# VHH binders against o75319, part 265

Target 1, 181 residues: o75319
Amino acid sequence: GNHIPERWKDYLPVGQRMPGTRFIAFKVPLQKSFEKKLAPEECFSPLDLFNKIREQNEELGLIIDLTYTQRYYKPEDLPETVPYLKIFTVGHQVPDDETIFKFKHAVNGFLKENKDNDKLIGVHCTHGLNRTGYLICRYLIDVEGVRPDDAIELFNRCRGHCLERQNYIEDLQNGPIRKNW

## First folded at step 17 (VHH; framework vhh_h_nbbcii10_fgla)

Design z140
Fold by ESMFold2-Fast, scan of step 17:
Structure z140 (fold): chain B 181 residues (1-181), chain A 126 residues (1-126)
Amino acid sequence: as target 1 above (181 residues)
Amino acid sequence: QVQLVESGGGLVQPGGSLRLSCAASGFTFSYDRSYALGWFRQAPGQGLEAVAAISGSGGSTYYADSVKGRFTISRDNSKNTLYLQMNSLRAEDTAVYYCAAKYPWLDYSPSDYDYWGQGTLVTVSS
């Protein structure tokens, strides 16, 4: 439907680039049909996303969409020059190893193909927080060797909101390192 | 599930032309813009080699030195189809041609591709 996701208005639309990485996190953009339910200052369309990224003097090179739905916006609402990858993830549960592998594979491929530029990997779920923060932090821990607490702190600071789901936090802090494939 | 089906192979004389098509299902070119698509071939008694590849956006292409200037890769997002236009064909181009897809990005190693078609035979002979 056209219903605004629960608590979507509670979150900042887009965070800051995570320093030392190519990641930027944001909440799901909502296509024009949702705007009847939003005040002008609450709107966050695909166009608004790109405008806010440009305001930070950054450029998106990839969008990874972690939502388990296609109802919020269409890939056609994005500039043709920006690749879009859908990885279906369910909320509430820690992403499985297959999902983690797909995310790592996408990030590694992007970095290999974009070593000569500074374009960002934009990652979002519904709120741009729990699934988004988990997969970004999992990448930093498993692939880049970042300490779990440092990865979580970096994400929280740059997103402007703290990871909320305790099971996600516990998996990042105490779970096994999944080897990059 | 992603599926790729090749067509357009056949027998052609040296100097002739063929156009291969690869119909994709299970994803759409406009929706799944991260999929890179490529053509690979395997000649009799030889290993699999990259021929041409095109990025998800269509903005980047690759061609093997042996086919550059003779072959053109293209994609039609409205038809969900990848093409290989083959001109000035030589006996050395005789092979089974496979289309393949990978995400997220363009690469030229067969081992990096996730999805493969069944192949279509091209024979260049008089």
Scores: ipSAE 0.000, ipTM 0.200, lowest interface PAE 14.0, mean pLDDT 85

Design z141
Fold by OpenDDE, second read of step 18:
Formats: C-alpha cells, structure tokens, sequence
Structure z141 (fold): chain B 181 residues (1-181), chain A 125 residues (1-125)
C-alpha cells in the first residue's frame, strides 16, 4: 500500500558524502502515489533524490536498496544509467553474514569498475540510518580498517542523524570482523 | 527464481550472421538492474567457454579473444532482454549458447547464479 513509513518525515532526505569514501546515505524515496499523503515540502521522490545529489555537485553511480519491501518505488523510476541493487535486509537485527558479504562484494565491485570516476554509492534503507549505517560502517571497519568509533562518528555526522540501535552499535564496536570473501 | 530463455539459434552458413536473444524474468531480476549478463557456449566434445559479458548498466563489456570484432553483446533493460549479435560466423562457432546472470561483482564463471537452457547455433556449409 501507500502507507508512509513510521517516522519517515523525521529524517533528512539526503546526507552528505562521507569524506574519504564514495558513500552517501539517504532515506527511501517514495513514488508518486505517496504524494497524496504528504505536504509538498515533505515529498521526496526518486527524482528529488537525484536533484538533491546534483545540488551537492555529486553523481550517483550505484544505488543499494536495503529495504525489505518493494512498495516504496520502482527501479524504473531511476535512470537506466544508474544500476540498482536490492539487498533485502531485515530491520532491527544485525544483518547476517550473507547480507554483509553481499554488501561488501557490491561495494568492492563498484569501486573496481569505477576507478576512473568519482561517482557515489547511494545506500538507503527505510530511514537511511540504522541498516544503512551499520553496513557502511561494517565495510569501513572490516575492509578499510577504520576504527569503529571513527566510522560511526563519520557516518552520523554525514547523515545528519545518529545510529539509534544499540545492537548495531555494539556489534560495530565489539563484534568480530566478518569474512571479506 | 530468475528464468533465462534463449532464442535465435539455428543453422547458418560460414560468413553469415545471427542474433541471439535472452529473455530474463522472475526472481530478483525484475527489481535488480545491477545483474550482469553473459553468453557462454559449449561446442561438441568441448568444455563451457565464456563468450561475452555485459554489466548491469551496459557500460562495461567483455569479449573472448575468439569473438572480438565479430560479436556484439548488448542489453535492453526496459525489455529485460540480452542480445548477442554474431557476424562473420565460423564453423568453430558451432555450439550451444547459454545465457547466464550474476551479480556484477562476481568474477568466475562458476559464480553465475542463473542459466538458460541454451540455444543451438550451427555454422555449416
């Protein structure tokens, strides 16, 4: 249906590029059918996403969708030139090793194929915060060797909101490194 | 799950042309446009050979040395269809041609997640 996700309006639509990375996080854009339930200033469509990215003088090279539903927007709403990857990720629980592995592979593959440009990896879940933040931080920690607290701080600052889920934070700070291959 | 259905195979004379199609449907393919697609072939008595591959966006392509300059891989994401234009066909191009799909970040042939049933291409005088 066209039910607006809980607390969706409370979060900034798009964060900032994370310095030293190719990541940018945002909340889920909503297709046109949702606009009937939103004030004009609350609307955030796939088109709005790209406009906001452009306003930051950036360009998306990949979108990773971590939501566990397909009701929010369609891949057809995105430019054909921007690949779209769906990784069904259950909310509120730490992503499993397969999900983490899938995310890492996607990121590494993108970086390998996009060495000649500076296009961004756009990552979103529903709010673009907890699942999104965890997987981005997990990548920075496991693959880039970033200190957990630094990764979390960087994500929080750039997203404009802080990771909220204690189980995610705890796993990032004290959990084991996950296999990268 | 994802289904891949090849078509366009047949009998052609040396020097001729043929265009293969692969229709993709079902599974995550309908909502995941990052899937890389590739063509493979298996000649009689030989192993499986990679022929060509194309990234999800179509921006990157790969060709086996044996087909470079003769074959062209392309995709139409709006139709969920993969194509292989084969020109200047040779007898050694005779094989069953398979369509395959994988996430673009997987490197090996064995890592392809989905395979079609294949379509036979016979190049003979």
Amino acid sequence: as target 1 above (181 residues)
Amino acid sequence: QVQLVESGGGLVQPGGSLRLSCAASGGSFSYDRSYALGWFRQAPGQGLEAVAAISGSGGSTYYADSVKGRFTISRDNSKNTLYLQMNSLRAEDTAVYYCAAKYPWLDSRSEYDYWGQGTLVTVSS
Scores: ipSAE 0.018, ipTM 0.390, lowest interface PAE 6.0, mean pLDDT 90
Fold by ESMFold2-Fast, scan of step 17:
Structure z141 (fold): chain B 181 residues (1-181), chain A 125 residues (1-125)
Amino acid sequence: as target 1 above (181 residues)
Amino acid sequence: QVQLVESGGGLVQPGGSLRLSCAASGGSFSYDRSYALGWFRQAPGQGLEAVAAISGSGGSTYYADSVKGRFTISRDNSKNTLYLQMNSLRAEDTAVYYCAAKYPWLDSRSEYDYWGQGTLVTVSS
């Protein structure tokens, strides 16, 4: 289907860069075919994403798409100069170790290859909140040594919405560090 | 257009070792950290099999279960060269080995668009 994702309109399109990191989170962009179901001020296409990032005086170097679908936009709608990485994740469940490992490897690889610039890693799921916030926070905790509550607070402030799923929050606060490297 | 050229293939006995190299030719290609590089093989009468892949100087590596623990993929970006160190070779490793490059490595839209012509590895007593 061409239906708008449930609650998608409830969330801000794009957060702010998380200070001290290269991360920025946003909700899934919707291709032109969805615009017939949206008011002009509700539209958030791939083009709109890049315009909003530019308005913050930032530049995307990588997009990580965590949705379990290809229906919202075509990767070809993104500029050829910005890599697009798909990591299929199921909603509601805490991402498994394989998914966490793939995310960590992609982030570390990007950072090593982009040491001489300040380009951002854009991360999204459907709402840019639960799966997105979990994986960003998991990276900060496991790889960067950030305290769980600090990572969560930083994400919540910069995204403009708080992580909603209690199982995700509990895993971040009390779960084991994933030593996948 | 750039081409990839494999070298180092040949006849080797079971239990032996061999190192394959893949170098870019044509002048416009560079093995910088933005490329994913990989080795694929095709045994007689079989389809193409992914063997190993590497991204960046300290990034992820992948190995097929059939070669894990025996083969090591590495790259030297200063020499524009990809390597496959093959240890504890078995008759089942007999195949034409191809190197391939994918740009950019983090992009799910990209394909392995640059392929070598292959180098034959025969494992026989």
Scores: ipSAE 0.234, ipTM 0.693, lowest interface PAE 3.1, mean pLDDT 87

Design z142
Fold by ESMFold2-Fast, scan of step 17:
Structure z142 (fold): chain B 181 residues (1-181), chain A 125 residues (1-125)
Amino acid sequence: as target 1 above (181 residues)
Amino acid sequence: QVQLVESGGGLVQPGGSLRLSCAASGGSEYSYRSYALGWFRQAPGQGLEAVAAISGSGGSTYYADSVKGRFTISRDNSKNTLYLQMNSLRAEDTAVYYCAAKYPWLDSRSEYDYWGQGTLVTVSS
């Protein structure tokens, strides 16, 4: 229902842009109905998201929502000028190859259409950490040729929190490269 | 604004093949590849049914269960043309086939707001 996601308050709302990439990660924004359970300084609505991105002198060009639910906010709560892509991912399992392919395809398509600007790809799951960090790092490893440890360290530093799920970390470090284009 | 024109419809016998084309024009503000494209059909006395869809770059496709393994959707972004290759045609495939576009293809909120006029496919002996 109106319940705030478990541990949601424990995470920084928005990370910093990952240098050398177009990625920025954040936790799920919560629509106004959740604000009755939040102190003013804990609020992180879709509007708050865009304000925080602008405060960093950045601009969002795409939001990729990895949550398995639509209960936290509605796409209609976002500016019409920013495309919204929903990729349903289950929270504890390493994303499957179809999900990885969809993510890569969306990122590649965005980058081709945005060669002449510096707009960011915003990626979030519930906490903006495990599913989010996995897919961003998977992209950097498989597409950009970044070493797994370097991708993970870059994500952790910019997000302000370390990837927590060991199965995700193990797959990034030792799993197969997914060449699904 | 994009304008879509279908072609390639006609009469074919069961088990036959047919290739539909959809030519796009008038999309001066947005790149052709920024649009997701799809094929929809409407059989006599029935509602509109989604048949197949393809992402902007062509890297992702969707097929209705009724056509999987028989139909292939493809696009040529250099020619601004969408195709539907229909093989092993059945009487139940008789319908007016429409191509449709949504912008931007990346946006889950976007609707298919641009539609062609339709092309009739009749599968009959």
Scores: ipSAE 0.124, ipTM 0.582, lowest interface PAE 5.3, mean pLDDT 90
Fold by OpenDDE, second read of step 18:
Structure z142 (fold): chain B 181 residues (1-181), chain A 125 residues (1-125)
Amino acid sequence: as target 1 above (181 residues)
Amino acid sequence: QVQLVESGGGLVQPGGSLRLSCAASGGSEYSYRSYALGWFRQAPGQGLEAVAAISGSGGSTYYADSVKGRFTISRDNSKNTLYLQMNSLRAEDTAVYYCAAKYPWLDSRSEYDYWGQGTLVTVSS
């Protein structure tokens, strides 16, 4: 259906680029069919996403969609030049090793193919916070060697909201490093 | 499940040109443009050979040394179609040509996930 996700309106549509990285996080954009249920100022469509990114003088090179549904928008709603990658990720629980692996490989593949530009990896779940934050931080920790608290702080600051799920935070701070390949 | 169907194969004389197409369908979980695509060929009595590959956005391409400067791989994501423009064809280009698709998170060394049935290209005088 076209029901607005719970608490979706409570979160900033788009975060800021994470300094020293190619990541930017945002909440899920909603296709036009959702607009009738939103005030004009609450609307956030795929088009709005790209406009907001442009306003930051940035450009998206990849979108990673971590939602566990396909009802929010269609890949066809995105510019043809921007790849769309779906990684079905269950909410509220720490992503499994396979999901983490998929995410890392997607990011590494993008970076390998985009060494000659500064395009961003846009990552979102429903709210662009918990699943999104965990996987981005997991990558920074496991692949880039960033200290867990630094990764979390960086994400929180740039997203404009803090990771909320204690199990995610705990795993990032004290959990094992995951296999990178 | 992604389905790939090749077309455009046929008989051509040495020095001639041919354009292959690969139409993709299915894959409800992700967009066509998320897949890296490639062309492979198998000549009679020979093993499978990689010919060319292209990234999801089309920004990166790869060619086997044997076809560099003669073949061009491209894609139209709005049509879910992969192309292989083959110029200056040689007898040694005779083979069944296959298109294949790979999900982005898979290692480039890994096998492609989906394959077409192939289309025959015969270069002969």
Scores: ipSAE 0.023, ipTM 0.434, lowest interface PAE 4.0, mean pLDDT 91

Design z143
Fold by OpenDDE, second read of step 18:
Structure z143 (fold): chain B 181 residues (1-181), chain A 125 residues (1-125)
Amino acid sequence: as target 1 above (181 residues)
Amino acid sequence: QVQLVESGGGLVQPGGSLRLSCAASGGSESYDRSFSLGWFRQAPGQGLEAVAAISGSGGSTYYADSVKGRFTISRDNSKNTLYLQMNSLRAEDTAVYYCAAKYPWLDSRSEYDYWGQGTLVTVSS
């Protein structure tokens, strides 16, 4: 159905670009069918996403969708010029190595192909927080060599919300480095 | 979200001229410039009719047959404003005129995504 995700309204729709990275996190945009259940100021559509990105003087070059459903919006709702990648990611549990690898591979591929621009990698799950934050931080830690606490702090600050799941935080802080290939 | 506000409507005599404006807001300048914009009208007792449309760059325009040669659609992206110059107005041009905007990346879509509240144009002697 088109019920609004739990607590979806509690989160800022779009974060800020993470300085020194190409990442920006946001909550899931909702297609038009959800609007009738929202106040005008609560609406956050794919169009609204792009409006907010543009307001930040940024441009999306890739959207990575980590939700485990397809009911929120359609890829057809996005510009044809912006690639859309779905990585089905189960909530509440630390992503498995395959998921982590898929995410890293996608990011690395994008960076390789987009060296000549400054387009952003937009990442979202339902709230754009826990799954999103974990995978972004995991990338920064494993690939960029960022200290776990620094990665987490950077993400939290830019997203405007803090990672909530202790298992994610614990894994980032004390878990093993995952393979990058 | 994009907001559209029409202005310039009023009473005019047949053969007269009127210029409508539509102020667009709610997005970034670059994003707003990418919108396809259009004018629609609804006469009393009639359905909504497409009047004119213009691409983001202004390089492409469309006119309904009923207004060709009389109406001119234009836009000033620096002011985020859409215009409709209406000349040689006729009684049948009497309608509420609406400004509308399309998604920048969905050019093939038939429907417009944002609408103004409309401005009334009355052509009467």
Scores: ipSAE 0.000, ipTM 0.224, lowest interface PAE 14.5, mean pLDDT 90
Fold by ESMFold2-Fast, scan of step 17:
Structure z143 (fold): chain B 181 residues (1-181), chain A 125 residues (1-125)
Amino acid sequence: as target 1 above (181 residues)
Amino acid sequence: QVQLVESGGGLVQPGGSLRLSCAASGGSESYDRSFSLGWFRQAPGQGLEAVAAISGSGGSTYYADSVKGRFTISRDNSKNTLYLQMNSLRAEDTAVYYCAAKYPWLDSRSEYDYWGQGTLVTVSS
């Protein structure tokens, strides 16, 4: 069906859990209508996502979808037991303080309600890289007190791809800590 | 932008029943399964009281002790509608009822993000 997102095939589907955290990053899953334009080995459906997470001996407890569209997959394509949070973010721009605040509150609330388990927070944008990496690193820096370069290195290593957008990297390294919570 | 509109309020006799609805309006992105939804009420001269809440999936519900066993919260995400079925109504249930939505996984002390205008429920002979 619909056009595959630009450069989507260039990225690994799912990263690894970021050690010492509950985060795992991945690229946007694509519903079955997109599979007509993909080779079998390129397919990455919502079902494929959960299978790959299980293969790592991990379990998703929350999905945070940062895309600005609902075209790629539907929440109904996810298991009913896994909560889904949509935070609409525009590409190429550093997320605004309101978006950062919403992300931090969602993560803090999940962690508080999931103290008795080790379920993961899955975060994705289109490629699971720039917006995804920015918000995860922003959380680690502002809430967990991680050094910016250490947060970026941890994300890059676990995602298997480096953050690409210089404005995102610059904000993480030299931007202000966001304390409006 | 999420707008919540309550309906179904009115006058009912003690022991009667009433169903409140809360419909999302103003956009195609109005309260999907990602939002936690709740009902709050404010009686004349009283503060705001939480009545019931439901998770995005509908699998988890909360009820205030004052309404447990009498009220039932439910949601239909395909219709962007939240419901409160109110049975065995009492004079003390008289209040303006508000529908509210918040992002899931917020700290339990966090405020709700979106509120309706309220619908009046009067329980009286």
Scores: ipSAE 0.000, ipTM 0.186, lowest interface PAE 12.5, mean pLDDT 84

Design z144
Fold by OpenDDE, second read of step 18:
Structure z144 (fold): chain B 181 residues (1-181), chain A 125 residues (1-125)
Amino acid sequence: as target 1 above (181 residues)
Amino acid sequence: QVQLVESGGGLVQPGGSLRLSCAASGFSFSYDRTFSLGWFRQAPGQGLEAVAAISGSGGSTYYADSVKGRFTISRDNSKNTLYLQMNSLRAEDTAVYYCAAKYPWLDSRSEYDYWGQGTLVTVSS
């Protein structure tokens, strides 16, 4: 149950804030039990996440967890002051309309409640890349009216890794806009 | 499907105490800290009144002026249960008490989305 996700070590732990947005993407932090299987420099815990965010002079206001498992870390590992939302999202396939809808509403809800601050929406899946990138880009495209290529380029640049899955890219570039409300 | 089931209501004398419970299903208190939870009550011949509310993270609470200092709202994530501790009960606290939840991706703004069936609290000598 405590095996390191495949290729997890290959990805940067935390990206950069996406300019013009409140989004920041990162790979899944791993609870302490995983440390036995990692070199010290490879470790990335919930505590490390917050430290890295702080080093960027940012603050998390919401964490959206898109992983489809609960084995990586517990909500109790996070500060009580930071809301946590689990949206179980299946990997490798384009998220369904319900998942997209849940994500959009969570983001919109956060933005409505946090107009007086500059706290970030932290989004992660396993690698913080494909599912994460798709849903962030989907939001930017559908809700903010950003051009698909611009959204993808912005995410890739800020995450430090490019979206890898062609089905996600294709859906973002050529797929229909999903209902927002 | 989200379900809320209240329990703990009954007859109590003025000055007494009672603890209400609301067992929630269909979502996890631990894995969804965006849910807002609240207690409402409706006295005979009166409208629905907000009693207490708690944020998803548990860090913020709200109380009606009529119950401040007497009632305490809390949640147990491990049991997925919301509580209302009622102390120093008064005759005017007599009502059907409802548990309610607000889901963040439902467009309800100020309204709660899910409601229990209610539990009757009667304060009488």
Scores: ipSAE 0.151, ipTM 0.579, lowest interface PAE 1.9, mean pLDDT 92
Fold by ESMFold2-Fast, scan of step 17:
Formats: structure tokens, C-alpha cells, sequence
Structure z144 (fold): chain B 181 residues (1-181), chain A 125 residues (1-125)
């Protein structure tokens, strides 16, 4: 179906850049076919995403799409200058080691290739909260050596919403460091 | 597992045109725009030469000075296929043409990681 995702309207479209990092989190953009079901102030298309990022004086250099569906927008709806990576993740489950590895490699490679600019890595799932927050925090903890509670607090503050899934929070706080090689 | 298969090579007269295709499998052009794709060639008795490259998003292209204005690289995400449109062909364009893919965001893979088998292009009267 062409239905708005459950609770999608409850979340802010785009967070703020996470200071000291290249990350920015947002909820899934919805292509024009969804706008019939939205008030003007509720619309958040791919175009709206880039306008909101620009309003923050930021620029996207990569979008990582964590949704398990292709129905919300097409990669072709994004500017051709912005790389796009789809990592299919199931909601409610802590992402597996293969998913974590793929996310880390994409981020590390982007940072290596973008040393001479300040472009952001945009990460989203359906709500831009649980899967998104988990993978960003997992990267900060495992690769950057950030303390788990500090990573979670930073994400929550910048996203404007707190991570909701207790299994994700527990894994970040008490789970093992993932050394994917 | 990434695989690349070239087609479209053959014999053509000087000044003629050919379109090479590279069918990719093991990743989706629509869903993984982090792969950079390119064409390389090796002329008889010479080393491997980069011809053209296109970024995963399709927004950035590179061309060797020897082919600028004559060759066009493009991709069709729905067909998962990379193309090289070769116009105004010259005898010096005679070479085996290789399709290659690079996973640019793996630090250990700074060079092209995946290669096709090559397709021969002969430009002669």
C-alpha cells in the first residue's frame, strides 16, 4: 500500500548535525504520491529533506537508507550528485554483525574520500530513530571510542527524540564491541 | 559476489561508432550507489589505460584526455548496466575494453576490485 508509515507524523523530519561527527539523522522522506494524505506542514519529500539540510547550512554527501522497503521513495528522487546506499534492516531487531560491518565500512570509506570537505552522512530508517540511532551510536562506540551513554545522549539531543527500543539501548550500553573484519 | 560481463565490441571503420555494455550482478545500481564503475582498455603491446569512470550516483564522470568529447559513459539503473558510447573512432582506439567496479568505501580497496573479461574493439578500414 500507499499508506503513511505508522507514527511517522509523530517525529521531527530532520535532526541537527551531531557535533564532532559527520552524522545527521532524519525520518524517511515520502515521495509525492503520499502528499495527498498529508497537510502541507506535514509533507517531507526528498526535496524537502535537501531544503531542510540547506537551511542548517549543511550539505549531504551520502544517504544511508536502513528501511526494509522500497515503497517510500526511489533513489532516482535524490540528486544525482549524492551517493545512496540501501542497507535492508528489519525493525525491532538489533542489527546483525553483517549489517553493522556494512554500515561501518560505508562510513569509514566516505570519511576517507571526503577529507577535504565537510559533507554529511545522512542516515534514516522509517522514523530516523531506533535502527538509525543504534547504527550511528554503534559506530561512535566501536570506531571512535565514545562512551555508550555519551553517544546515546548526543544522538537523542541532536535527533530531538530519544531512542525508544530497550533492546537497542541495552546492546549499546552493555553489549560487546563489534570488531568486524 | 560481484560479476561484470561486457558486450558490444567488434570491427568498425574509422569515424564510426560503437556502444559497449557491461551487465553487472551481485549489487544493484539503484540500491548501492557507492560502487564506482569504469572502463579501461589495453591496446596491443601497451599497458592498461583508464578510459572513463562514473560515480555510483552517476553525478560525476571522468574521461581520459584521449577520448574527451568522443566517448560518453552512462548507466541504466533499471537494467543494472554500464555503457560506453564511442563516437568518432580512430585506429588508436583499437584495444580490449574492460568494465571494472570499485567499492570506494572499503579502505583496503583503493583500486578497482572487480573486472570483466574484456571485449575487443578493432578500428580499421
Amino acid sequence: as target 1 above (181 residues)
Amino acid sequence: QVQLVESGGGLVQPGGSLRLSCAASGFSFSYDRTFSLGWFRQAPGQGLEAVAAISGSGGSTYYADSVKGRFTISRDNSKNTLYLQMNSLRAEDTAVYYCAAKYPWLDSRSEYDYWGQGTLVTVSS
Scores: ipSAE 0.077, ipTM 0.502, lowest interface PAE 5.8, mean pLDDT 87

Design z145
Fold by ESMFold2-Fast, scan of step 17:
Structure z145 (fold): chain B 181 residues (1-181), chain A 125 residues (1-125)
Amino acid sequence: as target 1 above (181 residues)
Amino acid sequence: QVQLVESGGGLVQPGGSLRLSCAASGGTFSYERTYALGWFRQAPGQGLEAVAAISGSGGSTYYADSVKGRFTISRDNSKNTLYLQMNSLRAEDTAVYYCAAKYPWLDSRSEYDYWGQGTLVTVSS
C-alpha cells in the first residue's frame, strides 16, 4: 500500500543548503494519495518540496533519489526542467563502490554543467539522513578533501538531524577513500 | 532542448565505407555535461535495431554483434558531433540510420526521446 514510511514524520522535511557546497538534503516527498493519512502541517509533496526550497531563496537544479522504491512519488510529476536521477540504494548496508561512483559522477557532471549558476543538488532517501548523509559526506571527503568529522558535522547541522547508522559513520571516519571517481 | 541532424548517408558498394555524422545543439559530450548517444537503424519492412552507443564519458561503448569489428562509434566534443564509421559494408546494412540522444544524462525520466530524421544508407552493387 500507501503506508507512510516508518518514522517519516519524525524528520524535518528539508534541511538547509550545506555552506560551501551545492548540496541540500530532504526526506522523501509523498504524492497526493498519501495526504489522507497526514495532517495539513505534515504534508510534504513534490510541490511542497519546491515551495520550501524557494522559501530559503534557493533553486533546485537536480534531484538525486536514493530510495529502493518508486512508490512514494512519481518522477513524472516533477518539473521537467529539473533533472531527476534515480540511484537504487539498499538501506542499512554501506553503499557499494558502483553506487558511490555513480553518485560522484552525477555530482561532478552537474557542477560542470552548472558553473554559471547557483542551483542546488537535492539528495534524498526515505528519511534524507543515512544513505543521503553517507553519499554527500563520502563525496566531500573523497573529492573535496574535507575531513570526515567536519563533513559529518556539516551534514548533521544543515540537515537538522544526526546520522544514525554506526556502520555508515565508521566507514566515513575510518574507511578507504574511493579514488576511481 | 537538443536538436539532432544526421548526414553522410548514401549509396555504396559492398565492402565499401561510409562515415555518418550527427550534430547536436543544446548539449555537450563530456560525461559531466552530456547524454548517452546511440545509432539505431531500420531496414525496409523490419523493426528498429540498436547498432552502437557511447556513454557521455566515452568510457563505455556498445556494438550489436552484427556490426562489431566493422563499425566504430566516436565523439568530437569540440564540434558537439557524434560519428559512426562504417567499414566492410554488407547488403544487410541497408537501412535508414537514426541518431538518438538520452538527455539530460542526469535524468532517469529521459529515454532516447531526441531523435534525428534519419539518413538512408544503401549497400548495393
Scores: ipSAE 0.197, ipTM 0.664, lowest interface PAE 2.8, mean pLDDT 86
Fold by OpenDDE, second read of step 18:
Structure z145 (fold): chain B 181 residues (1-181), chain A 125 residues (1-125)
Amino acid sequence: as target 1 above (181 residues)
Amino acid sequence: QVQLVESGGGLVQPGGSLRLSCAASGGTFSYERTYALGWFRQAPGQGLEAVAAISGSGGSTYYADSVKGRFTISRDNSKNTLYLQMNSLRAEDTAVYYCAAKYPWLDSRSEYDYWGQGTLVTVSS
């Protein structure tokens, strides 16, 4: 049950804040039980996540977990001051309208409640790339009116890796706008 | 409640050495879970001065210019204790020394989260 996700080591642990947004993407942090299977420099725990965020002079205000499992870490591993939201999101498939809506609703709620600060919305799936990138870009496109190519480029640049799934890219570029409520 | 307790202070002659300790107790405090640990000092009539700091991982250290080459910050995770080895002590090192800890997720950008009560170091002939 504590196997390292495939290709997990290949991705940068934490991206950069997306300029003009409150988003930051990262790969899934792994709880302590995974450390025995990793070299010290490969370890990326919930603690490491917050350390890396702090090093960027940022602060997380919300974590949105898009993984479809709960085996990687526990919400209890996070500080009590940072809300944790689980949105079970199936991999490799374009998220359904309900998932998109849940994500948008969560983001909008956070922004409404956090107008007085500059805390970030941390979003992750397994690798913090495809599902994460799609939903962030979908939000930017549908809610903020950003051009699809601009949204994708911005995400890729800040995450340090490019969206890989063609179906996600195609949907972002040519797919319909999803309802925001 | 998390508590930091400094010890090891005292009177020492110029050129002498002293080793300060900071032991954490209470709550679920763990040094390995901190973002940073630090030593501060306040001399009579002066403000609080940062002396040394160490990252939570222990991979990075910082020293004030005034103590570089003379002081060494370290920690023992097994004992949950922070240390400050002070060598070649000078009269100007006389101060109350404080231990401090900062957690990575607490909204305290300008301050450490927990502080000890301090231990007095007096360097005098």
Scores: ipSAE 0.006, ipTM 0.251, lowest interface PAE 10.5, mean pLDDT 90

